# Ledger of designs, part 22: VH-VL binders against q39962

Target 1, 193 residues: q39962
Amino acid sequence: DPTDGFTEVPLTEDNFVIQKPYDKPLNDRYSYKNGIRRLWVYENDKPFKVGSPTRPRTEIRIKGHDYSSGVWQFEGQVHVPEGTSGVTVMQVFGAVNKATALQLRVYNGDLKSYKSNSVATDIYNKWLRVNVIHKVGKGEITVFINGQQKLVVNDDGPAEHYFKCGVYAAPDGSSNYMESRWKNIKLYKSDNK
Below, E stands for the ipSAE of ESMFold2; O stands for the ipSAE of OpenDDE; V2 stands for 0.75 times the mean of E and O plus 0.25 times the DockQ between their complexes.

## First folded at step 4 (VH-VL)

Design s70 (framework fv_ucenprubart; at its last look DockQ between E and O 0.87; V2 from the best seeds 0.00; counts 0 for: pae E 4.1 > 2)
Fold by ESMFold2, look of step 5:
Structure s70 (fold): chain C 193 residues (1-193), chain A 119 residues (1-119), chain B 108 residues (1-108)
Amino acid sequence: as target 1 above (193 residues)
Amino acid sequence: QVQLVQSGAEVKKPGASVKVSCKASGYTFTDYYYMAWVRQAPGQGLEWMGLIYPSGGSTWYAQKFQGRVTMTRDTSTSTVYMELSSLRSEDTAVYYCARGYYDEWFDLWGQGTLVTVSS
Amino acid sequence: EIVLTQSPDFQSVTPKEKVTITCQASQSIGDYLLWYQQKPDQSPKLLIKYASESFSGVPSRFSGSGSGTDFTLTINSLEAEDAATYYCQQYDWYPDLTFGGGTKVEIK
C-alpha cells in the first residue's frame, strides 16, 4: 500500500485554507458536509486575487506543512461529476522552472498528468483514492490510484512545496462548470530519512 | 541557473528619466511569474513600485508612482524594464526587480541597480 | 492602498534576549503577511509567509503570529548574525504589494 513506511501528519481545519474567486463568499463556491468537501467554480469567475491573470479556482491549499526536503505523501478520495472537464483537481506546488511539480487534470472523464500521461480513465461519478508521493531528494513524484501505482515523473527541481486539491481551470479551455468533491484528505511523512 | 541580472548603475540629473533593465534566465519567463520593482533609498526602507505580467504585458503601479513609472517587457530577450521619469533627489535609491509566482511571494531578487540623482 | 506600520523603528538588544517586532495594517489583510530579513548590502530574505508559516531552513528562533491587522515577528533568542533590518509586507491586496517601514535590530 502506498502508505507503507509513512507516518500520518495530523491535520485540523486550520490546515484547510480555501482559495476561491475573490468576489465570492466562501459558501458560494465551497461546502463541507457529512465529511465531504465540495469545491466548484465557473469559467467566468474572478481569479483568486484582484488583478491576477490566473484562471478561476476553488482549491484547498494545505497550510502549515510546506516542505523543501524529505519524503511527503498526499492522500485523498476524489469524486468528479460528469460534465467537469479541462480542470486541475490536485497539484504539487513549487518548482524551479514553472509554478508546479505536478498537476492532475480531468479531460473528458480521463485523469492525466497535465495534458499528457494518462493516470486513470472513466473516472466520472465515482470515488477514487489518490496517493501522491514526493521524494524531494530524488526529484521524483509517484501517483497511485486505488492503491495501484500509475505514474512516476520527475519533479522540476527544489522549491518550497505544498499540496492543493479542488478545481482550477486549465489553460486551454474548461467546461463552464467545474466541480470536485474530496473526502479523507490526509498528509504523511516518510518514516525513512 | 535561475537568475535575474539587472543593468548597471546610473547617474542622472533632476528632471531626467532612467530606464533599468532586468534580464531573466533559467525559467519560463512568460508564464507563472510576475516581475515586481522595489526600491530602497540610502538608509531607508523597501518601497514597492509596481509589477508587470510578462505573458501579456499588463501592469499595476503603486499610487505614489502612477504617472511617472512605466514598466515594459521584451519576451524575445526575457527582459523587463522600469522607467521612472521627472527624477528628483529623493529618487536616489537602489532599484530591485523581483519575481514571484502568481498570487504568491517573491522568491527571486535581482542584484539591484543604484540610481543616483544629483545636481 | 494598505499602509503597514512597524514598531519599533530601531532596537538595540543584548544577545540571547527576545526581540519582538510589530506590524499593523490599516485594513484587514487576513493572514496574507510576509516577513523579510535584510542584512547590509544584501537583498531581502524571506523568513515567514502567511503570517506564521516559516520558510524551510529558517532557524526555529524566528516565529510569526497575528491575523487581520495586528502581526508580530519574534526572535526568541537573538544571535549575532540576526542583526539586520526586518520588514513586513502584505499580499492580500495583490498586486498592490506594500511594505512596512522596517525595524533595524542591532546587537547591544
Scores: ipSAE 0.314, ipTM 0.722, lowest interface PAE 4.1, mean pLDDT 90
Fold by ESMFold2-Fast, scan of step 4:
Structure s70 (fold): chain C 193 residues (1-193), chain A 119 residues (1-119), chain B 108 residues (1-108)
Amino acid sequence: as target 1 above (193 residues)
Amino acid sequence: QVQLVQSGAEVKKPGASVKVSCKASGYTFTDYYYMAWVRQAPGQGLEWMGLIYPSGGSTWYAQKFQGRVTMTRDTSTSTVYMELSSLRSEDTAVYYCARGYYDEWFDLWGQGTLVTVSS
Amino acid sequence: EIVLTQSPDFQSVTPKEKVTITCQASQSIGDYLLWYQQKPDQSPKLLIKYASESFSGVPSRFSGSGSGTDFTLTINSLEAEDAATYYCQQYDWYPDLTFGGGTKVEIK
């Protein structure tokens, strides 16, 4: 199991910061009910900060455990409704020569690393368990889907890192409506290299 | 390896213009970064001037500098320029460029450029 | 325009004492606040991001707290090398990423 050898880092609601279009009240783009967090956005929504050039998002930014060293793991279960495409659903922020070390994006039912490496296919309307392990000292990020290793990539160097999940419209275009649902979001750390 | 290198000190007369450069290296200049300009008069605090998004060239300027400041970039040389016109004695300051991530912190600062405006 | 008000503007403190600096925003900025340290003739150095997240390499004696409009930078046990001017900056509203006025901290 990807969490073997890891210690859970407790998360509370104070660790989940919702980044949403700046002109929308929270409940217009986010809900939390029966353990399920639903995040949605439209392609023509405003960015999350006034003056930002970024595309629309509704994302959970995990706060309180930013890291620049060590071995850290994100875990969550994600459900993407059919019709959502051109969207980042999970990211590892921070790299030496670019803004993010990893983005997991949905394109027409396929889950990919950015626009390139396929991680999973036929993902619509199913719960997927996603684990992402970042070994900063080795410069390595490993992605597991349903407990199976699917991707190993270089993190492009040490930086300040944190995890996000939700919906973030891709720069190359997106569906008109984007939604992901998340449950059982956990954070882990390990003393192993 | 990631660094910002600014042009050298300038001495200008009141009414002149100054153009300071900031050359970026070691990262993708047009990725999700902005370049900000911040000045500091002798013995005074940090003052925000504005920013540019190198990818699209869009700018935001602080209200105090509207009409006097222009920020541009050259993507072929990974360089940002800040031009301040109609210089006054109170524009004497160290001018810094600083790299910020879109929607996030500034993590890299240039060494600063001293601009002296004197009659 | 978001205005950031820092207090105090100056502190002279003995080594090992606790230093507290406050930054008040004119409207809510969530957690989008940075704390910088600037020593004479040097560029500012980032200490704290996202109101309370320490930047890499920053000594553990520095901590940030607060959210919304009221923020605090704490140095739990002042060291000689901490003599500097400290600034807050908001990054919630991009048309003007304003700084606080600064707090100068001197030893003794």
Scores: ipSAE 0.812, ipTM 0.910, lowest interface PAE 1.1, mean pLDDT 93
Fold by OpenDDE, look of step 5:
Structure s70 (fold): chain C 193 residues (1-193), chain A 119 residues (1-119), chain B 108 residues (1-108)
Amino acid sequence: as target 1 above (193 residues)
Amino acid sequence: QVQLVQSGAEVKKPGASVKVSCKASGYTFTDYYYMAWVRQAPGQGLEWMGLIYPSGGSTWYAQKFQGRVTMTRDTSTSTVYMELSSLRSEDTAVYYCARGYYDEWFDLWGQGTLVTVSS
Amino acid sequence: EIVLTQSPDFQSVTPKEKVTITCQASQSIGDYLLWYQQKPDQSPKLLIKYASESFSGVPSRFSGSGSGTDFTLTINSLEAEDAATYYCQQYDWYPDLTFGGGTKVEIK
């Protein structure tokens, strides 16, 4: 299991900061019911901040555990409804040459690292267990789907890192409606790996 | 090495214009970053002037400088420019460029450029 | 526009003493507040983000607290190298990124 040798970092609701269109109330783009966090956004929604050139998003920003060293792991179960495409559903934020070390994107039912490196296919309407391990010292990110290693990539250099998940419209276009659901979001740390 | 290098000190007369440059290196200039300009008068605090998004060239200026400041970028040289017109003595300051992630804080600063406005 | 008011403007402090700097916002900014340290003839250096989270490499003696309109930067035990001017900055009203007036800390 990808969590072997890791210690869970306790999370509270204070660690879950929602980023959403600046002109929408929270409950218009986010819900938390029965342990499931539902995040959605429309292609023509406003960005996170006024004047920002970024595409629309509704994302959870894991707060309070930003890191620049060590070995960190994100775990969560994700459900993407059919029709959602051209969207980032999980990110490792922070890099030297760009803003993110990793983006997991959905294109036509495939889960990919950015626009390439498919990690899962036919994902619609299913719960997938996602584990992302970031070994900062090695500059290495490993992606697990349902406990199986699917991808190993290099990060883009040392930076301030944190994890995000939800929906973030892809720069090359997206479906009008975008949604992802998450449950059992956990954070792990290991100093010995 | 990731760094911002600014142009040298300037001396201007009142009513003139000044154009300060900020060259970026060591990272993708047109990626998920913005460049802000912050000035500091001698012995005074930091003052935000505005920002530019190098990827598209869009700008956002502080109200105080509207109509008097122009920020531009040259993607071929990874350089951002800040031009301030109708200079007055109160514009005497060190001008900084600073890189930030979209919607977040400054993580990289230039060395500063002193602009002196005097008769 | 969000106005940030810092207090005090100046402090002369004996080494090993506790330093407290306050920043008050004209309206609530949540926890979208930064603290910077600026030493003479240097560019500002980021210390605290989200009001209370230390940036990488920042000594543990530095801490931030507060939310809404009232914020505090604390240096638990002042060291000689901490002589500098400290600034708060809000980014809740991004892209309008306003600064406080600054607090100069000198070693007595």
Scores: ipSAE 0.040, ipTM 0.692, lowest interface PAE 4.0, mean pLDDT 92
ESMFold2 (binder alone), look of step 5: mean pLDDT 88; pTM 0.903

Design s71 (framework fv_ucenprubart)
Fold by ESMFold2-Fast, scan of step 4:
Structure s71 (fold): chain C 193 residues (1-193), chain A 119 residues (1-119), chain B 108 residues (1-108)
Amino acid sequence: as target 1 above (193 residues)
Amino acid sequence: QVQLVQSGAEVKKPGASVKVSCKASGYTFTDYYYMAWVRQAPGQGLEWMGLIYPSGGSTWYAQKFQGRVTMTRDTSTSTVYMELSSLRSEDTAVYYCARGYYDEWFDLWGQGTLVTVSS
Amino acid sequence: EIVLTQSPDFQSVTPKEKVTITCQASQSIGDYLLWYQQKPDQSPKLLIKYASESFSGVPSRFSGSGSGTDFTLTINSLEAEDAATYYCQQYDYYPDLTFGGGTKVEIK
């Protein structure tokens, strides 16, 4: 299991910050019921901040455990409704020479690293367990889907890092409506170097 | 290595224009970064002037500088320029460029360029 | 549009004492607040991002807290090297990324 050798870092609601279009109240683009967090946006929504050139998002920014060293792991279960495409659903922020170390994006039912490497196919309307391990000292990010290793990439770091999940419209275009649902979001760390 | 290198000190007369450059290296200039300009008059605080998004070239200028400041970039040389016109003695300051991530913090600053405006 | 008010303007502090600097925003900025340290003739150095997240390499005696409109920078035990001017800056509203007026900290 990807979590073997890791210690869970407890998260509370104070660690989940929702980034949403600046002109929308929280409940217009986010809900949390029965353990399930639902995040959605429309392609023509406003960006997260006034004056920002970014595309629309509703994302959970995990706060309180930003890191620049060590071995960290994000875990969550994700459900993407059919029709959602051109959207980042999970990211590792920070790299030396670029803004993000990893983005997992959905394109036409396939989950990819940015727009290139497929990590999973035919993902619509199913719960997927996603684990992302970042070994900063080794410069490596590993992605597991349903407990199975699917991707290993260079992190282009070290930098200031944190994890996010939700929906963030891709720069190259998106569906008119984007939604992802998340449950059992957990954070882990390992003392192994 | 990731760095910002600014042009050298300038001495200008009142009414002139000054154009300060900021050359970026070690990162993808047109990725999700903006470049801001911040000035500091002698003994005074930090004052935000504006920013440019190198990818699209879009700018935002502080109201105080609107009409006098112009920010441009050259993607082939990874350089941002800040031009300030109609200079007054009150424009004597150190001018800094600073890199920020889209929707996130500033993490990298240039060394500063002293602009002195005197007759 | 967003005004940041820092207090105090100036502190003269005995070594090893605790220093508290406040920054108040004219409207809610969430957690989008930075704290900088600036020494004479140097560029500003980022200490705290996202109101409370320490930047890598910053000594543990520095901490940030607050959210919305009221923010605090704390230096738990002042060292001689901490004599500097400290600035807050908001990054929630991009048309005008404003700074606070600064707080100068001197050693007694």
Scores: ipSAE 0.802, ipTM 0.908, lowest interface PAE 1.1, mean pLDDT 93

Design s72 (framework fv_ucenprubart)
Fold by ESMFold2-Fast, scan of step 4:
Structure s72 (fold): chain C 193 residues (1-193), chain A 119 residues (1-119), chain B 108 residues (1-108)
Amino acid sequence: as target 1 above (193 residues)
Amino acid sequence: QVQLVQSGAEVKKPGASVKVSCKASGYTFTDYYYMAWVRQAPGQGLEWMGLIYPSGGSTWYAQKFQGRVTMTRDTSTSTVYMELSSLRSEDTAVYYCARGYYDEWFDLWGQGTLVTVSS
Amino acid sequence: EIVLTQSPDFQSVTPKEKVTITCQASQSIGDYLLWYQQKPDQSPKLLIKYASESFSGVPSRFSGSGSGTDFTLTINSLEAEDAATYYCQQYDSWPDLTFGGGTKVEIK
């Protein structure tokens, strides 16, 4: 299991910051009900900040455990409704030469690293368990889907890092409506180098 | 390695214009970064002037500097420029460029460029 | 424009004492607050991001706290090398970013 050798870092609601279109009240783009967090956005929504050139998002920014060293792991279960495409659903923020070390994006039912490496296919309307391990000292990010290793990439670090999940419209275009649902979001840390 | 290198000190007469450069290296200049310009008059605090998004070239200027400041970039040389016109003695300051992430902090600063305005 | 008010303007402190610097925003900025350290004739250096997240390489004696409108930077045990001017800066309001007026910390 990807969590073998890791210790859970407790997260509370105070560790979940929702980044949403600046002109929308929270409940217009986010809900938390029965353990499931639903995040959605429309392609013509406003960006997160006034004047920002970024595309629309509704994302959970995990706070309280930003890191620049060590071995950290994000875990969550994600469900993407059919019709959602051109959207980032999970990020590892921070890199030396670019803004993010990893983005997991959905394109036409396939989950990819950015626009290229496929990590899962035919993902619509199913719960997937996603684990992302970042070994900062090794410069390595490993992605597991349903407990199986699917991707290993360089982190292009060092940088300040944190995890995000939700929906963030891809810069190259998206479906009109984008939604992801998340449950059992957890954070882990290992003492291994 | 990630670095911002600014042009050297300038001495200008009142009414002139100055153009300060900031050359980026070690990262993708046109990725999701902005470049901010911040000045500091001798013995005074930090004053933000504006920012530019190198990817699209879009700019935003603090109201105090609108009409006098122009920020541009050259993607072939990974360089950002800040031009300030109609200089007065009160514009004597160290001018800094700083790289930030979209909607986040800025963490990397240039070494500063002293601009002295005197007759 | 969001105005940031820092207090105190100046503080002379004995080594090993705790230093507390406050930054008050004219309206809520969530956690979008940075703290910088600037030594004489040097560029500012980022200490704290997102109100309370320490930046890489920053000594553990520096900590940030607060949210909304009231923020504090604490230096738990002042060292001689900490003599500097400290600035808060908000990045909630895009693109009108603003700095506080600064707090100068000197060793007595």
Scores: ipSAE 0.591, ipTM 0.857, lowest interface PAE 2.5, mean pLDDT 91

Design s73 (framework fv_ucenprubart)
Fold by ESMFold2-Fast, scan of step 4:
Structure s73 (fold): chain C 193 residues (1-193), chain A 119 residues (1-119), chain B 108 residues (1-108)
Amino acid sequence: as target 1 above (193 residues)
Amino acid sequence: QVQLVQSGAEVKKPGASVKVSCKASGYTFTDYYYMAWVRQAPGQGLEWMGLIYPSGGSTWYAQKFQGRVTMTRDTSTSTVYMELSSLRSEDTAVYYCARGYYDEWFDLWGQGTLVTVSS
Amino acid sequence: EIVLTQSPDFQSVTPKEKVTITCQASQSIGDYLLWYQQKPDQSPKLLIKYASESFSGVPSRFSGSGSGTDFTLTINSLEAEDAATYYCQQYESYPDLTFGGGTKVEIK
């Protein structure tokens, strides 16, 4: 199991910052019911901040445990409804020269690293367990889907890092409506360097 | 290396205008960042002036400076400019540019430009 | 605008002593508060984000606390290199940002 050798870092609601279109109240683009967090946007929604060049998003930004060293792991279960495409559902934030070290994106039912490497296929309307391990000292990010290793990439250099999940419209285009649902979001840390 | 390098010190007379530059390097200038301007009069605190998004050129100015400040950028040289007009002695200050990453904190600051307004 | 009031304006402290700086906001800002350190003739450096989270590379003697309107920056055991002016800044009202007036800390 990808969590073997890791210690859970407790998260509370105070650790979840919801980044949403600046002109929308929280409940217009986010809900939390029965352990399930639902995040959605429309392609013509406003960006997170006034003036920002970014596309629309509703994302959970995990705060309180930003890191620049060590071995850290994100875990969550994700459900993407059919019809959602051209959307980032999970991020490892922070890299030299650019915003992110990793983005997991959905394109026509396939989960990919950005627009290139396929991580999982035929993901619509199913719960997937996603684990992402970042070994900062090695500059390495490993992605597991349903406990199986699917991707190993370089992290593209030192930065202040944190994890995000939800929906963030891809720069190359998206479906009119984008939604992801998340449950059992957890954070882990390891002494293994 | 990621850095912001500002233009050199200026001495201006009251009523003149000053244009300070801030050149970015080591990152994608038109990405998620905004560029902010913050000034500090001698022996005084930090004062927010405004910000610009290099990608689209959108600007927001603090009310105190509206009508006197103009922020622009040149994407071909990765440079942001801050022009302050109708200078007064009270505008004597060190002017800093600072990169706002994801609108949360300033993670990178220029070295500062001293503007002295004197007759 | 949201006004941030820092106290004290100045304090002179013996090495190894505890330093406490407060920042009070004119209205609730949640935990959208940052703390910066500025040494003479240098640009500010970020110390604390989200009121209480240390920025990477910042010594453990620095800590932040508080939420809403009342915030504190603590230096548990002052070192000579900590002589500086400290500023709080809020980003609750983005894009209208404000800084506190600053607290100058000098070594006795």
Scores: ipSAE 0.494, ipTM 0.830, lowest interface PAE 3.2, mean pLDDT 91

Design s74 (framework fv_ucenprubart)
Fold by ESMFold2-Fast, scan of step 4:
Structure s74 (fold): chain C 193 residues (1-193), chain A 119 residues (1-119), chain B 108 residues (1-108)
Amino acid sequence: as target 1 above (193 residues)
Amino acid sequence: QVQLVQSGAEVKKPGASVKVSCKASGYTFTDYYYMAWVRQAPGQGLEWMGLIYPSGGSTWYAQKFQGRVTMTRDTSTSTVYMELSSLRSEDTAVYYCARGYYDEWFDLWGQGTLVTVSS
Amino acid sequence: EIVLTQSPDFQSVTPKEKVTITCQASQSIGDYLLWYQQKPDQSPKLLIKYASESFSGVPSRFSGSGSGTDFTLTINSLEAEDAATYYCQQWDSYPDLTFGGGTKVEIK
C-alpha cells in the first residue's frame, strides 16, 4: 500500500484553506456533508484574488505543513461528475523552473499529468483513491491510483511545496461547470532515508 | 541557477523617461509567475508599483503610477521591462523586480537598479 | 487602497531579547500577509508567508501570528545578524499589493 512506512500527520479544519472566487461566500462554491467535500466553479467565475489573471478555482490549500525537504504523501478519494473537463483536481505546488511540480487534470473522462500522460481513464462518476508521494531528496513524485503506481515524474525542485485539491479551470479551456468531490483527505510523512 | 539580473544604474533629467530591465534565468519565464516592480527612495520604505503576468502580457499597475508606468516583456529573452515617464526628482530610487507565484508570495528579487533624477 | 501601519518605526534591542513588530491593516485581509527582512544595500528576503508560515531556510527564532487586521512578527532571541528593516505586505487585493512603512531593528 502506498502508505506503508508512513506516519499520518493529523489535519484539522484549520489546515484546509478554501481558495474560491473572491466575490462568492464560501457556501456558494463549497460544501462539506457526510464526510464529503464538494468543490465547484463556473468558467466565468471571478478569480481567487481581486484583479488576479488566474482562471476560476475552488481548491483546498493544505496549510500548516509546507515542506522543502523530506518524504511527504497526499492521500484522498476523488469523484468527478460526468461533464467536468479542462480542470485541475490536484496539485503539488512549487518547482524551481515552473510554478507547480505536478497538476493532475481531467480531460473528457481521463485523468492526466497536465495535458500529457494519462494516469487513469474512464474516471467519471466513480471514487478513485489518489496517493501522491513526493521524495524531495530524490527529486521524484509518484502517483498511485487505487493503490497502483501510475506515474513517476521529476519534481523540478528545490522549492517550497504544498498540496492542493479541488477544481481549478485549465488555461487551455474548460467545461462551463466544474466539480470534484473529495473524502478522507490525509497527509503523511516518512522518516525513510 | 534561478536569478533575476537587472540593468545598470541610470541618471536622468526631469521630464525624461527611464526603462529598466530585469532578465530572468533558470526557470520557465512564461509559466504561472508574476513579475512585480517595487521601488525604494533613499532612506524610505518599499513602494509597490505593479506587476505583469509574462505569459499573457497582462498588467496591474498601482493607482499612484497609473498613466506613468508601463510594464512589458520579451519572451524570447526572458526579460521584463518597467518604463516610468515624466520623471521628477522624487522618482530617485532603487527599482527592484521580484518574481511572484500567482496568488501566493514573492520569493526571488533582482539586485536593484538605482535611478537618479537630477535637476 | 489597503493601508498597512507598522509599529514601532524603530527599536534598539539588546542581543538575545525578544522583538515584536506589529502590522495593522485598514480592512480585513484574512491571512494574506507576507513579512520581509531587508539588510542595508540588499534586496528584501521573504521570512513569513500566509501570516504565520515560515518560509524555507528561515531560522526558527522568527515567527508570525495574527489574522484579519492585526498581525505580529516575533524574533524570540535577537541575534546580531537580525539587524535590519522589516516590512509587511498584503496580497489580498490588486492592483496595489501594499507594504507597511517598515520597522528598523538595531542592536544595542
Scores: ipSAE 0.469, ipTM 0.825, lowest interface PAE 3.5, mean pLDDT 91

Design s75 (framework fv_ucenprubart)
Fold by ESMFold2-Fast, scan of step 4:
Structure s75 (fold): chain C 193 residues (1-193), chain A 119 residues (1-119), chain B 108 residues (1-108)
Amino acid sequence: as target 1 above (193 residues)
Amino acid sequence: QVQLVQSGAEVKKPGASVKVSCKASGYTFTDYYYMAWVRQAPGQGLEWMGLIYPSGGSTWYAQKFQGRVTMTRDTSTSTVYMELSSLRSEDTAVYYCARGYYDEWFDLWGQGTLVTVSS
Amino acid sequence: EIVLTQSPDFQSVTPKEKVTITCQASQSIGDYLLWYQQKPDQSPKLLIKYASESFSGVPSRFSGSGSGTDFTLTINSLEAEDAATYYCQQYDSYPYLTFGGGTKVEIK
């Protein structure tokens, strides 16, 4: 299991910052009911911050455990409704010359690393377990889907890192409506390098 | 190499205007970052003046500087400008440009430009 | 405009002593507060985000605390290299940002 050798780092609601269109109250783009967090945006919503050229998002920014060293792991289960496309559902934030070290994006039912490396296919309307391990000292990010290793990539250099999940419209275009649902979001750390 | 390089020191008379430049390199100038201007008078604290998004040219200024400050950019040279008019002696300060991105912090600073206003 | 008031303005401290700097906001800003360190003739450097979370590479002797309107930066055991001016900054009212007035810490 991807979590073998890791220690869970407890998360509470205080560790979840919801980044949403700046002009919307929280409940217009986010809900949490029965353990399931639902995040959605429309392609013409405002960005997270006024003036920002970024596309619309509703994302959970995990705070309290940002890192620039060590071995860290994000875990969550994600459900993407059919019709959602052109959207980032998970990020490893921080890189030397760009914002993110990794984005997992949905395009027409396929889960990809950005727009190219395939991670999973035919993902609509089912729960997927996503584990992402970042070994900072090795500059390596590994992605597991349903416990199986699917991708290994370089992290593109040292930075302050943190994990995000939800919906973030892709720069190359998106569906009119974007939604993802998340449950059992957990954070882990290993003292082994 | 990611850096911000500012223009050199200026000496101005009261009532004049000054235009300071800040040239970005090593990253995509029109990407998700904004550029802010922050000044520091001799022996005094940091004072935020405003920010500009190079991508669209949108600007927001501190109320204190409204009507006197103008921030612009030239995307062909990856340069941001800050122009301050109707200079007074109390405008004597080191002027910094600083790169930020939505909400978080200033992660890259120029070296500073000393502007001296004297009669 | 959100005003940040820092105290003290200046303190001269013996090495190894504990230093506490306060920052008070004119209205609640949650935990949207940053702390910077500025050494002589240098640009500011990030120390703390979200009022209490240290940036990587920042020595463990630095810690931040507080929420709402009252915030503190603590240097548990002052080292010679810590001689600097420290600033708080709020980002709750983005795009309108505010710095505190600064606290100069000098080694005796």
Scores: ipSAE 0.629, ipTM 0.858, lowest interface PAE 2.2, mean pLDDT 92

